VH-VL binders against q9umr5. Designs and how they scored, part 358

Target 1, 268 residues: q9umr5
Amino acid sequence: SYKPVIVVHGLFDSSYSFRHLLEYINETHPGTVVTVLDLFDGRESLRPLWEQVQGFREAVVPIMAKAPQGVHLICYSQGGLVCRALLSVMDDHNVDSFISLSSPQMGQYGDTDYLKWLFPTSMRSNLYRICYSPWGQEFSICNYWHDPHHDDLYLNASSFLALINGERDHPNATVWRKNFLRVGHLVLIGGPDDGVITPWQSSFFGFYDANETVLEMEEQLVYLRDSFGLKTLLARGAIVRCPMAGISHTAWHSNRTLYETCIEPWLS
Below, E stands for the ipSAE of ESMFold2; O stands for the ipSAE of OpenDDE; V2 stands for 0.75 times the mean of E and O plus 0.25 times the DockQ between their complexes.

## First folded at step 16 (VH-VL)

Design gm5 (framework fv_mavrilimumab; at its last fold request DockQ between E and O 0.93; V2 from the best seeds 0.90)
Fold by ESMFold2, fold request of step 17:
Order: structure tokens, then C-alpha cells, then sequence
Structure gm5 (fold): chain C 268 residues (1-268), chain A 123 residues (1-123), chain B 111 residues (1-111)
């Protein structure tokens, strides 16, 4: 019998977009209960991430309760940040594999078509003026916007990412770290041809320094200080890195080779 | 406003093929995904297949795999459904419909429908 | 054995509330796939009534509403009117069939 799988979508997604992933799971793991959480779709995916975490928490609680042996999370794009926050705030989660599918875990610093639509006069060099304001933090993309040239503003203004990364003092940091560390495996998936996540290494907890040079996970302060448990998790052998080239951002959940290589082995 | 106009009724013998057309106006076919749904007399709706709105590739319902072909001619904004090896059970009204994504809600829908084409298979 | 099960008929008097159920499974509605509803008046093509569980396209009155819970969905019609007499179909996506599926349909009769 296989553990149930919970899928959390990204920005402007539909449950229909995950049909191929669910079909792959059904083929390789017959009888597995898989649920794509049908919440915060379309424009609702722009709501503050803490609101989304609250709603997704309410949806996963009964699924986890019915599966005392554990569940797996597959979390795509923005959804991977929702899932990491879930793992931190839930002292009773029973997640075995947390599969982060091309998620901006260390933040986003990329110009995209949806940014032009949402903030028409903006570009990545000036978006900090919007995102690092109280109004901007009411939009999900600004909750994980990470301008490497304005790190002081990021650390002060971020209502979400700086907190779940333990980059700013807050009363829950110790408890969140303890909760996150109860996950069985952290599976990091992404690649250089993604085209949206910027830098793409954010999917592996890498990110730009002030010169836009990518520092890998092990060079990040949050890793070195073990602020939310990355160093501990790596030392346990619980972090799996599965990069794959040639996959665009919208294709991660519809590529069979990616599924077989990076996802399937972790759906015990 | 999108409008779908289908070809006229057809009478066919068992074993023959039928090709139903669906002319799109108000939009270009390259901006739309056309699916086909049939309805036997006195029965419900049955999805046959169409062009997937996300990847643009044709997908066919399992029961029609191997005897249905769906094509599009973007120069005339016309979609086609061809069903071969006809049986009396294929007697139905055949509808074309658009499938579109609503970014505001994040949802898909069969939002515009053609008037239907009656295909009668009798010997 | 339709993948999505609807009652074959429902009835109500003018002004009443009626509901039409759509029961699926873990391979469709229960997997998180959306539910759409279509109205088909006699001799006409189906018309989109509700999409994405609860959204109304423009021109559909607010007395039509939809909801989804677990493996099932429901269409509610309040203030029933004579012109609501029609067939109603639910629709979702199914993993096992790798395709869109419709319910068997429900004939609504206005008494």
C-alpha cells in the first residue's frame, strides 16, 4: 500500500495542469490516493502566502489524519513555499517526502510576463519599491521576492520568506525548525532551462549574492547557521538534489522522464 | 463573440466513415482548443476528444482510440472530426465545443458549442 | 455505470429550491479536478452553466450555484422557474480514463 500524495499547485495554476503527473502516479503506484488541493486557483493564487498556508493547512489535516503511516507532498513552483511553511507551522504533520518541484525556495529575482501584467511599469531592478511595502506584501509574489541588491529592505519588509528561512528574529523560529526537521526526505527538483525561477538554483536553496553570482545551498547563511534545519537535514542524508536540464517551468509535472528519475523513487 | 457552425446532417451505412466540420468565427482557431462531444438519441453527453488546451496535442477518449481523427485547418478556421468503421450505435448528434482557460478562476470550461450535426447510421 | 453518477430526474414547484447531485470518485472529483455544469434545453446544444465548481459565466443568474465536497458536487437552483425545465449534466476530468467525463444527466421537471 502506498502513502497518499498531496499536490500543491503554483501561481495561476489549475488542478487540470497536473493530470499527467497524476496519470504517471496511477500507472506506477496503482491504488495510491492522490489529491491536488483545489484551493487558491487563478487570481486567488496572488493572495498573501500566510492566507494560503492557513487554507491549505485546513485541507491537509484530514488527509494526514486518515493516513497515520504518513503522506507525501509534491509542491510545484510557489506551492513549494506554501508546503515548506506548512511543514514549519504544523507540529503534527506526518510528511515523509517533501518533493519541491521547481520552487523558488530562496526567493525570486526574475522578470516574467505575469510581473509585467501585474505591475506594468516594473522590472526586477525596481520591483523592490513595490514589494517591500505593506501594500506589496499583500501579493504572494512579493512574499518571496528577493532582491539581492536590497537585502536590508528584504530582511526588514518580508512578511513570509525571511521568516520561514529564519533570516529575521521571530518567536516561532525554534519551533518551526523542529517541525520542519520531522520530514523524512526533502527532494529538490529544478533545472537551468526552467525560464521562470530566477536564479533557477533557488529551487536548490541557492541564490544570488550582491554581484548576482549564484552561491550554492552550502554557501548560504541560512544553511551555515542551520536556521531552519537544512544543514541538519543534509547531514542525515535526507536531502536529495535532482536537477534536470531541458524542462521549461510549465513542463515539470508533464515530463515522464523527470517523474521516473526524480519523483517516483520517493513515493513509497 | 465566438461562434461555431457545423456541417449538415449525414446518413451513412455501417462500415463507412463520416467527417464533420466545425467553422469558427469571432476568434482564430489557433487561439482556441476544439473538442468533440456526441449525444445518442435520448442519451447523455459523451466526450470524444479534442486538442488539449495546454499542450495543443490531440487526445482521444479511450473507446474511440483508433477510429477517430481530429484535425484543424487554421487557414480556414475549421476543425474536423472523422469517425471510421461506423456502427448503428454511432447514430448521434455530434457537437464541437471550445475548451478555454479562465485565468481569473484558474478553471477550464467547454464554453461555446456548435449547433450539432446529426449522423444517422442505418442499413 | 457512468463515472459520474447523477439522479435520472428531479422535480420542484415554481419558487422552490432543487439540488442535483454529481457523485464521482477518487480518480476524478476526489483527486481535486473541477466540476462543470451544463444546461440543455430541448432541441438545443448544451450551454455552460457553472464552471470550476462554483463560477457563473456572464448571463447566468445567481439563483444557480454550484459546490464541490469530497468526491461529490452539487448544483442548486433557487427560485425555480418554468424555463429551468431542462437536462443538466455535470463534468469533470478522470485519471483512469485520461479524459473528460460527463455525468449521465438529470431531467429537471417544473411542476
Amino acid sequence: as target 1 above (268 residues)
Amino acid sequence: QVQLVQSGAEVKKPGASVKVSCKVSGYTLTELSIHWVRQAPGKGLEWMGGFDPEDGEPVYAQRFQGRVTMTEDTSTDTAYMELSSLRSEDTAVYYCATVSYDWETGRYAFDYWGQGTMVTVSS
Amino acid sequence: QSVLTQPPSVSGAPGQRVTISCTGSSSNIGAGFQVNWYQQLPGTAPKLLIYGNSNRPSGVPDRFSGSKSGTSASLAITGLQAEDEADYYCQSYDISLSGWVFGGGTKLTVL
Scores: ipSAE 0.849, ipTM 0.919, lowest interface PAE 0.8, mean pLDDT 93
Fold by OpenDDE, fold request of step 17:
Structure gm5 (fold): chain C 268 residues (1-268), chain A 123 residues (1-123), chain B 111 residues (1-111)
Amino acid sequence: as target 1 above (268 residues)
Amino acid sequence: QVQLVQSGAEVKKPGASVKVSCKVSGYTLTELSIHWVRQAPGKGLEWMGGFDPEDGEPVYAQRFQGRVTMTEDTSTDTAYMELSSLRSEDTAVYYCATVSYDWETGRYAFDYWGQGTMVTVSS
Amino acid sequence: QSVLTQPPSVSGAPGQRVTISCTGSSSNIGAGFQVNWYQQLPGTAPKLLIYGNSNRPSGVPDRFSGSKSGTSASLAITGLQAEDEADYYCQSYDISLSGWVFGGGTKLTVL
């Protein structure tokens, strides 16, 4: 039998948004128990990511308990960060494949429609004034805002991304790394035509330096220091990178070719 | 807010086609996702198809694929549903409805309904 | 017959509490899709009653409440009134059918 698949949505998503993905799975892997977690939908997806992590944890624990052979996680956009954090705080998870579907794993630094909606008078260059404030960190979007021009503020004020990355010292860093390394495979999916994730390489743990030059995963300090286990995962062949062009952000979960190429192989 | 006014009752012979209209007001058709649901006499509701609220593409129930065509005229804010190869079992009240997204809860629902159009198929 | 199963009829006296069940499966409610409820008064078009499992549109009395658990949903009506006599339908999305689905409907009679 196929392992259960758990889907975690992104910002302002509905379970309906993942209908095609579930249909693909049902068609190609009949009998698979697939569940889109119906938590923090709509406006509630703006709540702090740690709160979301706790909520989703409560939902996945019973599913994992019923699947001793393991489960697969498909986590879309903001959900990818939620899932990474989830796997970091859970010392007993049994995730075989963690599929990060167009997630800003290394953070976000771009003007998007969501950003304009939430902060209509602010550009990305000025958002640090809001996002790195105490009240700004109460919004999920700010929890993974990564301003390359204000690194000190990021490191000191980011209450989520900097912590799960191990970029700021904290007492749980070693344990979180150990927990995250329990994952069987980390499947990273994204592409240059996404239009939302900025830079798009963030889905592969690439990101801007101080000159806004995009550096790849292997050039990142978190990799070099193996702060949360990326270097270790890569060394043991547990990281899969699946870039695809021609896919817009809202289509990653609704493209058959993408599913067959990047997702389906890891659901067996 | 949204009002849906449908065309009048139709009587058709088996094998014929019927085209029902649904005129929207309060909002423009481009702002709405129109779906069609029918109800046979004394029976339940059956979704036929509609325009997907996320990508705007028409989606039809498998049962009606090949027989149903849903179109829109944005210049007149009117949606149409055409059903061909009519049979007696197609006798029903046909409703147009809007499917809307609630951003607060992240949910979709059929929130506004037309008054219904009775289509009778008989020899 | 219907992907979502409802009891064909329920009844109650004025002031009583009644419950209408909606039983789905892992391909719809159990897959995480929301459940909506509709009220259809005799000779009228359906009206949205509950959306997103438990939310009430403006104008719907708090006597109506919805819940979802596992593969099933439930509509509860407290303080039953004569005007509540109607047909009630649950609705969700089904991945096996690739489309929206309605329950078979429940006729509520107020005694």
Scores: ipSAE 0.933, ipTM 0.958, lowest interface PAE 0.4, mean pLDDT 96
ESMFold2, look of step 16: ipSAE 0.846; ipTM 0.918
ESMFold2 (binder alone), look of step 16: mean pLDDT 90; pTM 0.932
OpenDDE, look of step 16: ipSAE 0.927; ipTM 0.955
ESMFold2, fold request of step 17: ipSAE 0.838, 0.782; ipTM 0.913, 0.896
ESMFold2 (binder alone), fold request of step 17: mean pLDDT 90, 90, 89; pTM 0.933, 0.931, 0.927
OpenDDE, fold request of step 17: ipSAE 0.929, 0.932; ipTM 0.957, 0.958

Design gm6 (framework fv_mavrilimumab; at its last look DockQ between E and O 0.91; V2 from the best seeds 0.89)
Fold by OpenDDE, look of step 16:
Structure gm6 (fold): chain C 268 residues (1-268), chain A 123 residues (1-123), chain B 111 residues (1-111)
Amino acid sequence: as target 1 above (268 residues)
Amino acid sequence: QVQLVQSGAEVKKPGASVKVSCKVSGYTLTELSIHWVRQAPGKGLEWMGGFDPEDGEPVYAQRFQGRVTMTEDTSTDTAYMELSSLRSEDTAVYYCATVSYDWETGRYSFDYWGQGTMVTVSS
Amino acid sequence: QSVLTQPPSVSGAPGQRVTISCTGSSSNIGAGFQVNWYQQLPGTAPKLLIYGNSNRPSGVPDRFSGSKSGTSASLAITGLQAEDEADYYCQSYDISLRGWVFGGGTKLTVL
């Protein structure tokens, strides 16, 4: 039998948005128990990510308990960060494959259409001022805002991304790293035509330096320091990178070719 | 507010085709996703298909694939459902409905309905 | 026969509370898809009553409530009134059928 698949959505998503993904799984892996977690939908997806992590944890624990052989996680967009944090705080998770589907794993920065919808232009130009305030950190988007020009503010004010990355010292860093390393495989999916994740390489733990030059995962301090286990995972062959062009952000969960190439191989 | 006005009752013979129209007002057709649901006399609701609210593509229920065609005329804000090879079992009231997304809750629903079109198939 | 199973009928006296169940499976409600409820008065088109498991559209009184758990959903009507006599349908999305699905409907009689 196939291991259960748990799907965690992104911002303002509906379970309906994942219908094609579930249909693909049902077709290619019949009998698979697939569940889109119906939590923090719509506007509620703007709530602090730690709150979301707690909610989703409560939802996945029973599923994991019923699946002693393990489960697969498919986590889309913002959901990918939620899942990474989830796996960091859970010392008893049994996740075989963690599939990060176009997630800003190394954070978000820049002016995208997605941000234009959420923030007025005047706010976007000064988003670091907002996001790195206590008030700003009450919004999920700010929890993974990563301004390369204000690294000091990011490191000191980010209450989520900087912590799960181990970029800021905290008492749980060692334990979180240990927990995250329980994952069998980390499957990173994304692409240059995403249009929302900025830079798109963030889905692969790449990100801007101070000059907004995109550096790859192996050049990141979090990798070099193995602050949350990326270097260790790579060394043991547990990281899979699956880039694909021609896919917009809202289509990652609804593309058959993408599914067959990047997702299906890891659902056994 | 969205209003859906459907064409009048139809009487058809077996093997014939029927085309039901649904005119939208309040909003333009391009802003809406129209779906069709039928109900046989004394029976329940049955989804036939419609335009997907996310990608705008027509999607048909498996039962009707190959026999139903759903189209839209944006110039007249009218949606159409054509059902061919009619049989007595197709006798039903046919409804058009809008499928809308609520961003606050992240939910889709059939929020507005036409008045229905009775289609009778008899020899 | 319907993908979503409802009791064919329920009844209650004015002022009472009634509940209509909607039982699905792992391919629809259990997969995480939301449940909508529709009210159909005699001789009329269906009307959206509850959307997204528990949300009420504008104009729907708070005596109507919806809930979802596991593979099932439920519609509750408190303070039953004569005008509530109608057919009620639950709705969700099914991955096996690759489309929207309705329950068989429940006829509510107000005694």
Scores: ipSAE 0.918, ipTM 0.952, lowest interface PAE 0.5, mean pLDDT 95
Fold by ESMFold2, look of step 16:
Parts: structure tokens; C-alpha cells; sequence
Structure gm6 (fold): chain C 268 residues (1-268), chain A 123 residues (1-123), chain B 111 residues (1-111)
């Protein structure tokens, strides 16, 4: 009766961290097959995002094949970018709901403990020197680093985010847009008290301009040009925005009210 | 390095309570998450509960809910498990263990164990 | 019986390879939760042997290996030695029970 649910984790995650989300699904949708993909855990979550996309693609193919009526994706943090790329590169995906759980969809421009550990001499103002280099692009966090003060470097150096956003020309842009538009619903979840995603509006395709003023999704060039299908999806009524205050970055998958409000309605 | 030392063996009558202690040395309790596992004689391991390593709240196995209380005293680095309304089938060795997150692998494990405390419940 | 099913016993001669199975369900291993393995020598506390499906803690020899597929996991021991005679337990997390679960244990006998 219920479509299978596939969960894609974020940076330095564990399947254990999603235990509460899976428990909620088991309570409200008994019999649903739910799988947290047990790939690229721990340090392996720093692998280049295209490498992760390839591995996760291989894992989802058999699940989708067994469920011709469709599947749902719940994709957390960095995992939401992996899932958006999956929807673009898979000609034959059958995803109904893509649920993006506090994911940096327009990029990240914030200092984190992981950045301090990985690049201890860097701050967000200087990280572009590392991230927008060939060596830096071998790390997943640099694949979606988006420095609003060095947009020219971002556009030329980003091996992942600028491509899946259609911000740089590439031969697959038309096919990727067509594939992405086959999704049934795009559910965007995030909130102002996240504490990690910077700006938090990145979870809703908002981002900083050069003055660090947040421009919302409808003010972004990628939306206005409909470069990968956001304007088309919104016009179809397929985009759901579900913001919620009071939730820290590591608590999105363990908050029952969030689940009931923002996730449960889309698990048909 | 990390060592867990448990209190001595206990003999109890049915209906009584038992409180087993687990003293941490080589680390502080504020840095560790303690869980409790029991083993009846000749039987397997049974998880009872502990402090969740992610949110720090006590979690109890369903079959012990209402009979077990797990507490920690960070001033003495000692964890406690108290089991009430004892029955003869509660006769077991009770272990404390640390639950640790390995950031390299993204995995959890019960990596350090106490020596065990035998609790015998007999009429 | 246990949520995770293990054979009650296995045996092998010194130098042989043995495997110990751990069969779960869609509410634990099949949902993507990790599998850990513990060795318990007679009269001692359990010792972590394998965690996160296949990782060895420091001091565990590489003749011990773990794997996971679908709803099941396996512990392999190559080059079997007399000191490997022990009880072995698998462990995972279960969303129906909302807690950690252990297999029923497997007694390994070295012939």
C-alpha cells in the first residue's frame, strides 16, 4: 500500500541517527519498506559528491525497480544535494516525493566545527582559496561551498553545485532539467534555528547576495531563468515549503512535530 | 585506559530491588554514554537501556520500562542501574558498557565493558 | 526467540575458515542499521570484535571479518585457532522494539 521510502544521510552521519524518523514512519505507515542507505558513512561522506551520487544511484536502482508505482526520497543535509543530482542524472527514476530535510540547496557559506577540523587555518572569508581549487573540489563540502563575495570563482571552479543548478553551461543541462521535472513533489524543510546551514534559507533555494542580504527563491537567477525546473515545478503546484523554528541541525530527523507537519503528509 | 568497575555480587529475594554501580576511571562520565546489558546463566546478552549517546536521555528496553531506572553521578563518575520488583528470572550477570561514536566510520559500538555483577534472586 | 537469529553452534578444525550468520529483518539490519559483533570467552565480559558491519577495533586480527547484505550479516574467521573457542553475538538496532538487540549467540568449538 505505501510506497517505499529511501533515506539519504548527510555529512558524518550514521544510520542510527535516523532511528526516530524510521520509528515515526513505522507508527504512521505500518508495512512501509524504509531503507537508510548505508553508504559513504563517516569520513567517506567527504568523498566528491559525484562519486557519492554514482554509489547511491547503484543502491536505489533495485529498490525503484521493485516499486514501479514509485518511491519517496527523504534526504538530509548534504544528502539533499546528492538526491537532487540523482533526480537529474537518472533518466528512469520514479520518485514521487523528494523531501529535502535542511539541505544546503543553494550552497553553504558558514563556519562549522567540521571545517575547523578539516581546514584548521581557514575561515569562511578565506575558504574560497581552498575550495575553488582542484584539490579542494575533491572534498564534498567544497562541492557546495558558495562564497557570495567570489561568485566568479564559484561559477568557474564548482564541479558540482554550479552544474546541478544550471549556473554554468554543460552538455547535459537540458536532459537533467527534463529528468528533474519528473518528480511528483519537492518538499523543502528547514528553519532559522538550524545553526549550521548558512544562510538557513539555502534549504528553500534562498541565498546571499554580495552584501549578505538573503534573496528568496523567487529572486534567484536560477529560478527566474528556470535553469533546472524550479519555476516550472512551482507553477505546477509541486513545491511545498515547510519551515519550522526551534530545530537545530542534528534534530530535524528526531522531531515528531516536524515529522507530522512536514514529512508525513507526503508519504503516500 | 578506560576502565569500568562494578559493585559486588548481590543476593535478593523476590519483590526486592537491586542497585548496581559502575565506576568509570581513565575518563569522566560526562564524556561517556553508559548502557546496561544482562546475561542470565547459560543464556545470551540482553540490552536493558542506557543514556542515548546523541541526546543524553535515558532509554529503556520495553520489557524493563517501569521497573528500571538508570542514573549517573558525574561528581563521582559513577553510573547506576536500579531494577525493582525482582523475580527469579532476573537472576543474571549485569554488565555496564560504554557506547561510543567513531567519527571515522560513522558507527556506534559497545566498546568497553565492566566485569559484571552477579545478581541472584531466590526465595 | 531472539530478534536476530544465529545458529546455536558452529565448529571447525584449526586453520579452517568458519562463518557465523546473523539473520535480521526489515525493522533492523534491513532498514540500514549497522551490525556489531562481540566475542565472549568463558567467564569473561563480552569484547567488541567488529563494529559498523566490517570495522575492526585496534588489536583485533585481520582474520576476523564482517559483512552485511540485505537483512543478514556474517562474521568470518579464517585461520581458526584454539583461542577462538568462545561465544559470538551479533548486535543491531530495531525500530519496532526501539532499542539495541543482540542475537541469541553462537558457540564456536575448535576441534
Amino acid sequence: as target 1 above (268 residues)
Amino acid sequence: QVQLVQSGAEVKKPGASVKVSCKVSGYTLTELSIHWVRQAPGKGLEWMGGFDPEDGEPVYAQRFQGRVTMTEDTSTDTAYMELSSLRSEDTAVYYCATVSYDWETGRYSFDYWGQGTMVTVSS
Amino acid sequence: QSVLTQPPSVSGAPGQRVTISCTGSSSNIGAGFQVNWYQQLPGTAPKLLIYGNSNRPSGVPDRFSGSKSGTSASLAITGLQAEDEADYYCQSYDISLRGWVFGGGTKLTVL
Scores: ipSAE 0.836, ipTM 0.914, lowest interface PAE 0.8, mean pLDDT 93
ESMFold2 (binder alone), look of step 16: mean pLDDT 91; pTM 0.935

Design gm7 (framework fv_mavrilimumab; at its last look DockQ between E and O 0.91; V2 from the best seeds 0.89)
Fold by OpenDDE, look of step 16:
Structure gm7 (fold): chain C 268 residues (1-268), chain A 123 residues (1-123), chain B 111 residues (1-111)
Amino acid sequence: as target 1 above (268 residues)
Amino acid sequence: QVQLVQSGAEVKKPGASVKVSCKVSGYTLTELSIHWVRQAPGKGLEWMGGFDPEDGEPIYAQRFQGRVTMTEDTSTDTAYMELSSLRSEDTAVYYCATVSYDWETGRYSFDYWGQGTMVTVSS
Amino acid sequence: QSVLTQPPSVSGAPGQRVTISCTGSSSNIGAGFAVNWYQQLPGTAPKLLIYGNSNRPSGVPDRFSGSKSGTSASLAITGLQAEDEADYYCQSYDVSLSGWVFGGGTKLTVL
């Protein structure tokens, strides 16, 4: 039998948004128990990510307990960060494949469609002032805002991304790294035509330097220092990178070719 | 608010086709996702198909694929459902309805309904 | 034979509480798709009663409530009134059918 698949959504998503993905899985892996976790939907997806991590943890624990052989996680957009954090705080997870589907794993920065929708233009230009404030960190999107021009503020004020990345010292860093390294495979999916994840390489743990030059995963400090296990995972052949062009952000879960190429191989 | 007004009752013979219209008001058709649901006399609701609320593509229930066609005329804000090769089992009240997304809850629902169109298929 | 199973009928006296169950499977409710409920008065079109498992549209009294757990959903009506006599349908999305699905419907009789 196939291992259960758990799906974690992104901002303002509906379970309905994942209908095609579930249909693909049903067709290609019949009998697979797939569950889109029905938590923090709609506006509630703006709640702090640590709160979301706790909620989703409560939801996945029973599923994992019933699946001693292991489970697969498919985590879309913001959900990918939630899942990474989830795997970091859980010392007993049994995740075989963690599929990060167009997730801003190294954070978000820049004027994107999401920002246009959520913030007025005047706010976007000064978003670091908002996001790196105590009240700003009460919004999920600010929890992974990564301003390359204000690294000091990011490192000191980011209550989520900087911590799960091990960029700021904290007492759980070693344990979180150990927990995250329990994952069998980390499958990173994204592409240049996403239009929302900025830079799109963030889905592959690439990100801007101080000059807004995009550096790859292997050039990132978190990798070089192996602060949460990326270097170790890569060394053991546990990281899969699956870039694909021609896919918009809202289509990653609804593209058959993408599914067959980047997702399906890791659901066996 | 959205209002849906459907065409009048139809009587057809087996093998014929029927085309039911649904005129929308309050909002433009381009802003809505129209779906069709039928109900045989004394029976339950059955989803037939509609336009996907996320990508706007037509989707049909497997049972009706190849026999049903759903179209829209944006110039008149009218949606149409055509069912061919009619059978006696197709005798039912046919409803058009809107499927809408609520951003607060992240949910879709059939929030507005037409008054229904009775289609009778008899020899 | 509906993908979502409802009791064919329920009854209650005025002022009582009644519950209508909607039993699905891992391909719909259990997959994480939300459940909506519709009320259909005799000779009328269905009306949205509950959306997203437990939300009430404007105009729907708070004596109507919905819940979802596992592969099932439930509609509860408290303070039953004569005007509540109607057919009630649950609705969700089914992956195996690639489409929206309704329950078989429940006839509520107010005694």
Scores: ipSAE 0.922, ipTM 0.954, lowest interface PAE 0.4, mean pLDDT 95
Fold by ESMFold2, look of step 16:
Structure gm7 (fold): chain C 268 residues (1-268), chain A 123 residues (1-123), chain B 111 residues (1-111)
Amino acid sequence: as target 1 above (268 residues)
Amino acid sequence: QVQLVQSGAEVKKPGASVKVSCKVSGYTLTELSIHWVRQAPGKGLEWMGGFDPEDGEPIYAQRFQGRVTMTEDTSTDTAYMELSSLRSEDTAVYYCATVSYDWETGRYSFDYWGQGTMVTVSS
Amino acid sequence: QSVLTQPPSVSGAPGQRVTISCTGSSSNIGAGFAVNWYQQLPGTAPKLLIYGNSNRPSGVPDRFSGSKSGTSASLAITGLQAEDEADYYCQSYDVSLSGWVFGGGTKLTVL
């Protein structure tokens, strides 16, 4: 039978938004147990990401325990960062495919409608004043805010992204890398027409340099130093890149062609 | 202040069609998603279909596929449900309801309901 | 044989607490879809009572509460009053049916 699938939603999400993805899985992989984790919904998705990681960890432990042959993760947007942290902090995870669905894996540096709602008087160039404060780090969005023009503040203030990327020294770095490397496949999905993830190449571990020129994954220091295992995974052939144009941020989990091309092959 | 006002009761013969209207006031129909739920006498609620609140496409319950059509007229803020090939077991009260998203909780619900339209199918 | 199973009836005296269960499956509540609850007074349209498992709309008294666990949900009514006598329906989304589903309904009788 098929491995269970665990779905981790994004910012201000609803389990209902994943109905089409779940229907696609039901059609192609009948009998598969699929669970959208019904935690940190709506406003609760703004809680610090480490709080969310702890709560999601508690939810996935019994699912993984009942499936010793492994599970798959499908993790959307902010949820992809939660899932990558789970893979690092869980020394006993049994994840085969980690499917990252338009997630800001190297961070976010862009104005969006929900950022305008939260911080209506700020533009992306000024958000570092809020996000790189202790108060700002209490919001999930600020946990992965990555201002390429204030890298020193990012490295000092980030309580989440700089740690899971291994960009700041911490005592768990070796263990987290070892745990992350136990994943079977890392499937990276995203595209240029997303409209929210900025730069969209963040979904593929690309990001801006100081001139806002996008450097691809293989040009990033975290890859070159193999700080959390990207170079090792790529060398194993465990990284799958599946870009697709023409999909807006809210449509990744409701596009059949995307599902068939980028997700379905990995749901063994 | 959303109100849903439905058309009056209908009596139909088996094999006929019925078209129930649902006029929205207080909001514009382009801002709302209308779903239809029926209730046979002495029985429970049964979802029939509606317009998906996220993508705006019609969704029909599998058992009504091929017999039901749901449409909207945004110029009059009126939604319609047409059920064809009527049988006696289609005798029911037909409700329209709004489906809306609450961003604070991240949840969808059927929050405003019409008064219901009794459709009787009798030979 | 509703997709969501509710007891056909429950009863309680004024001031008591009653609980109405709603049992689903891995294709609906168990898949992570939320549960809504509706109250239907005799001869009237249903009224939203609880949404998203536990949230109360404005105007619903806090003696109504909802919860969800695993594949099941529960509606609790405390301080039971005569006007609470009604039919109660749970609702969720089901992936196998690709649509919204209601429970069979529970008639609450206030003694």
Scores: ipSAE 0.832, ipTM 0.913, lowest interface PAE 0.8, mean pLDDT 92
ESMFold2 (binder alone), look of step 16: mean pLDDT 91; pTM 0.936

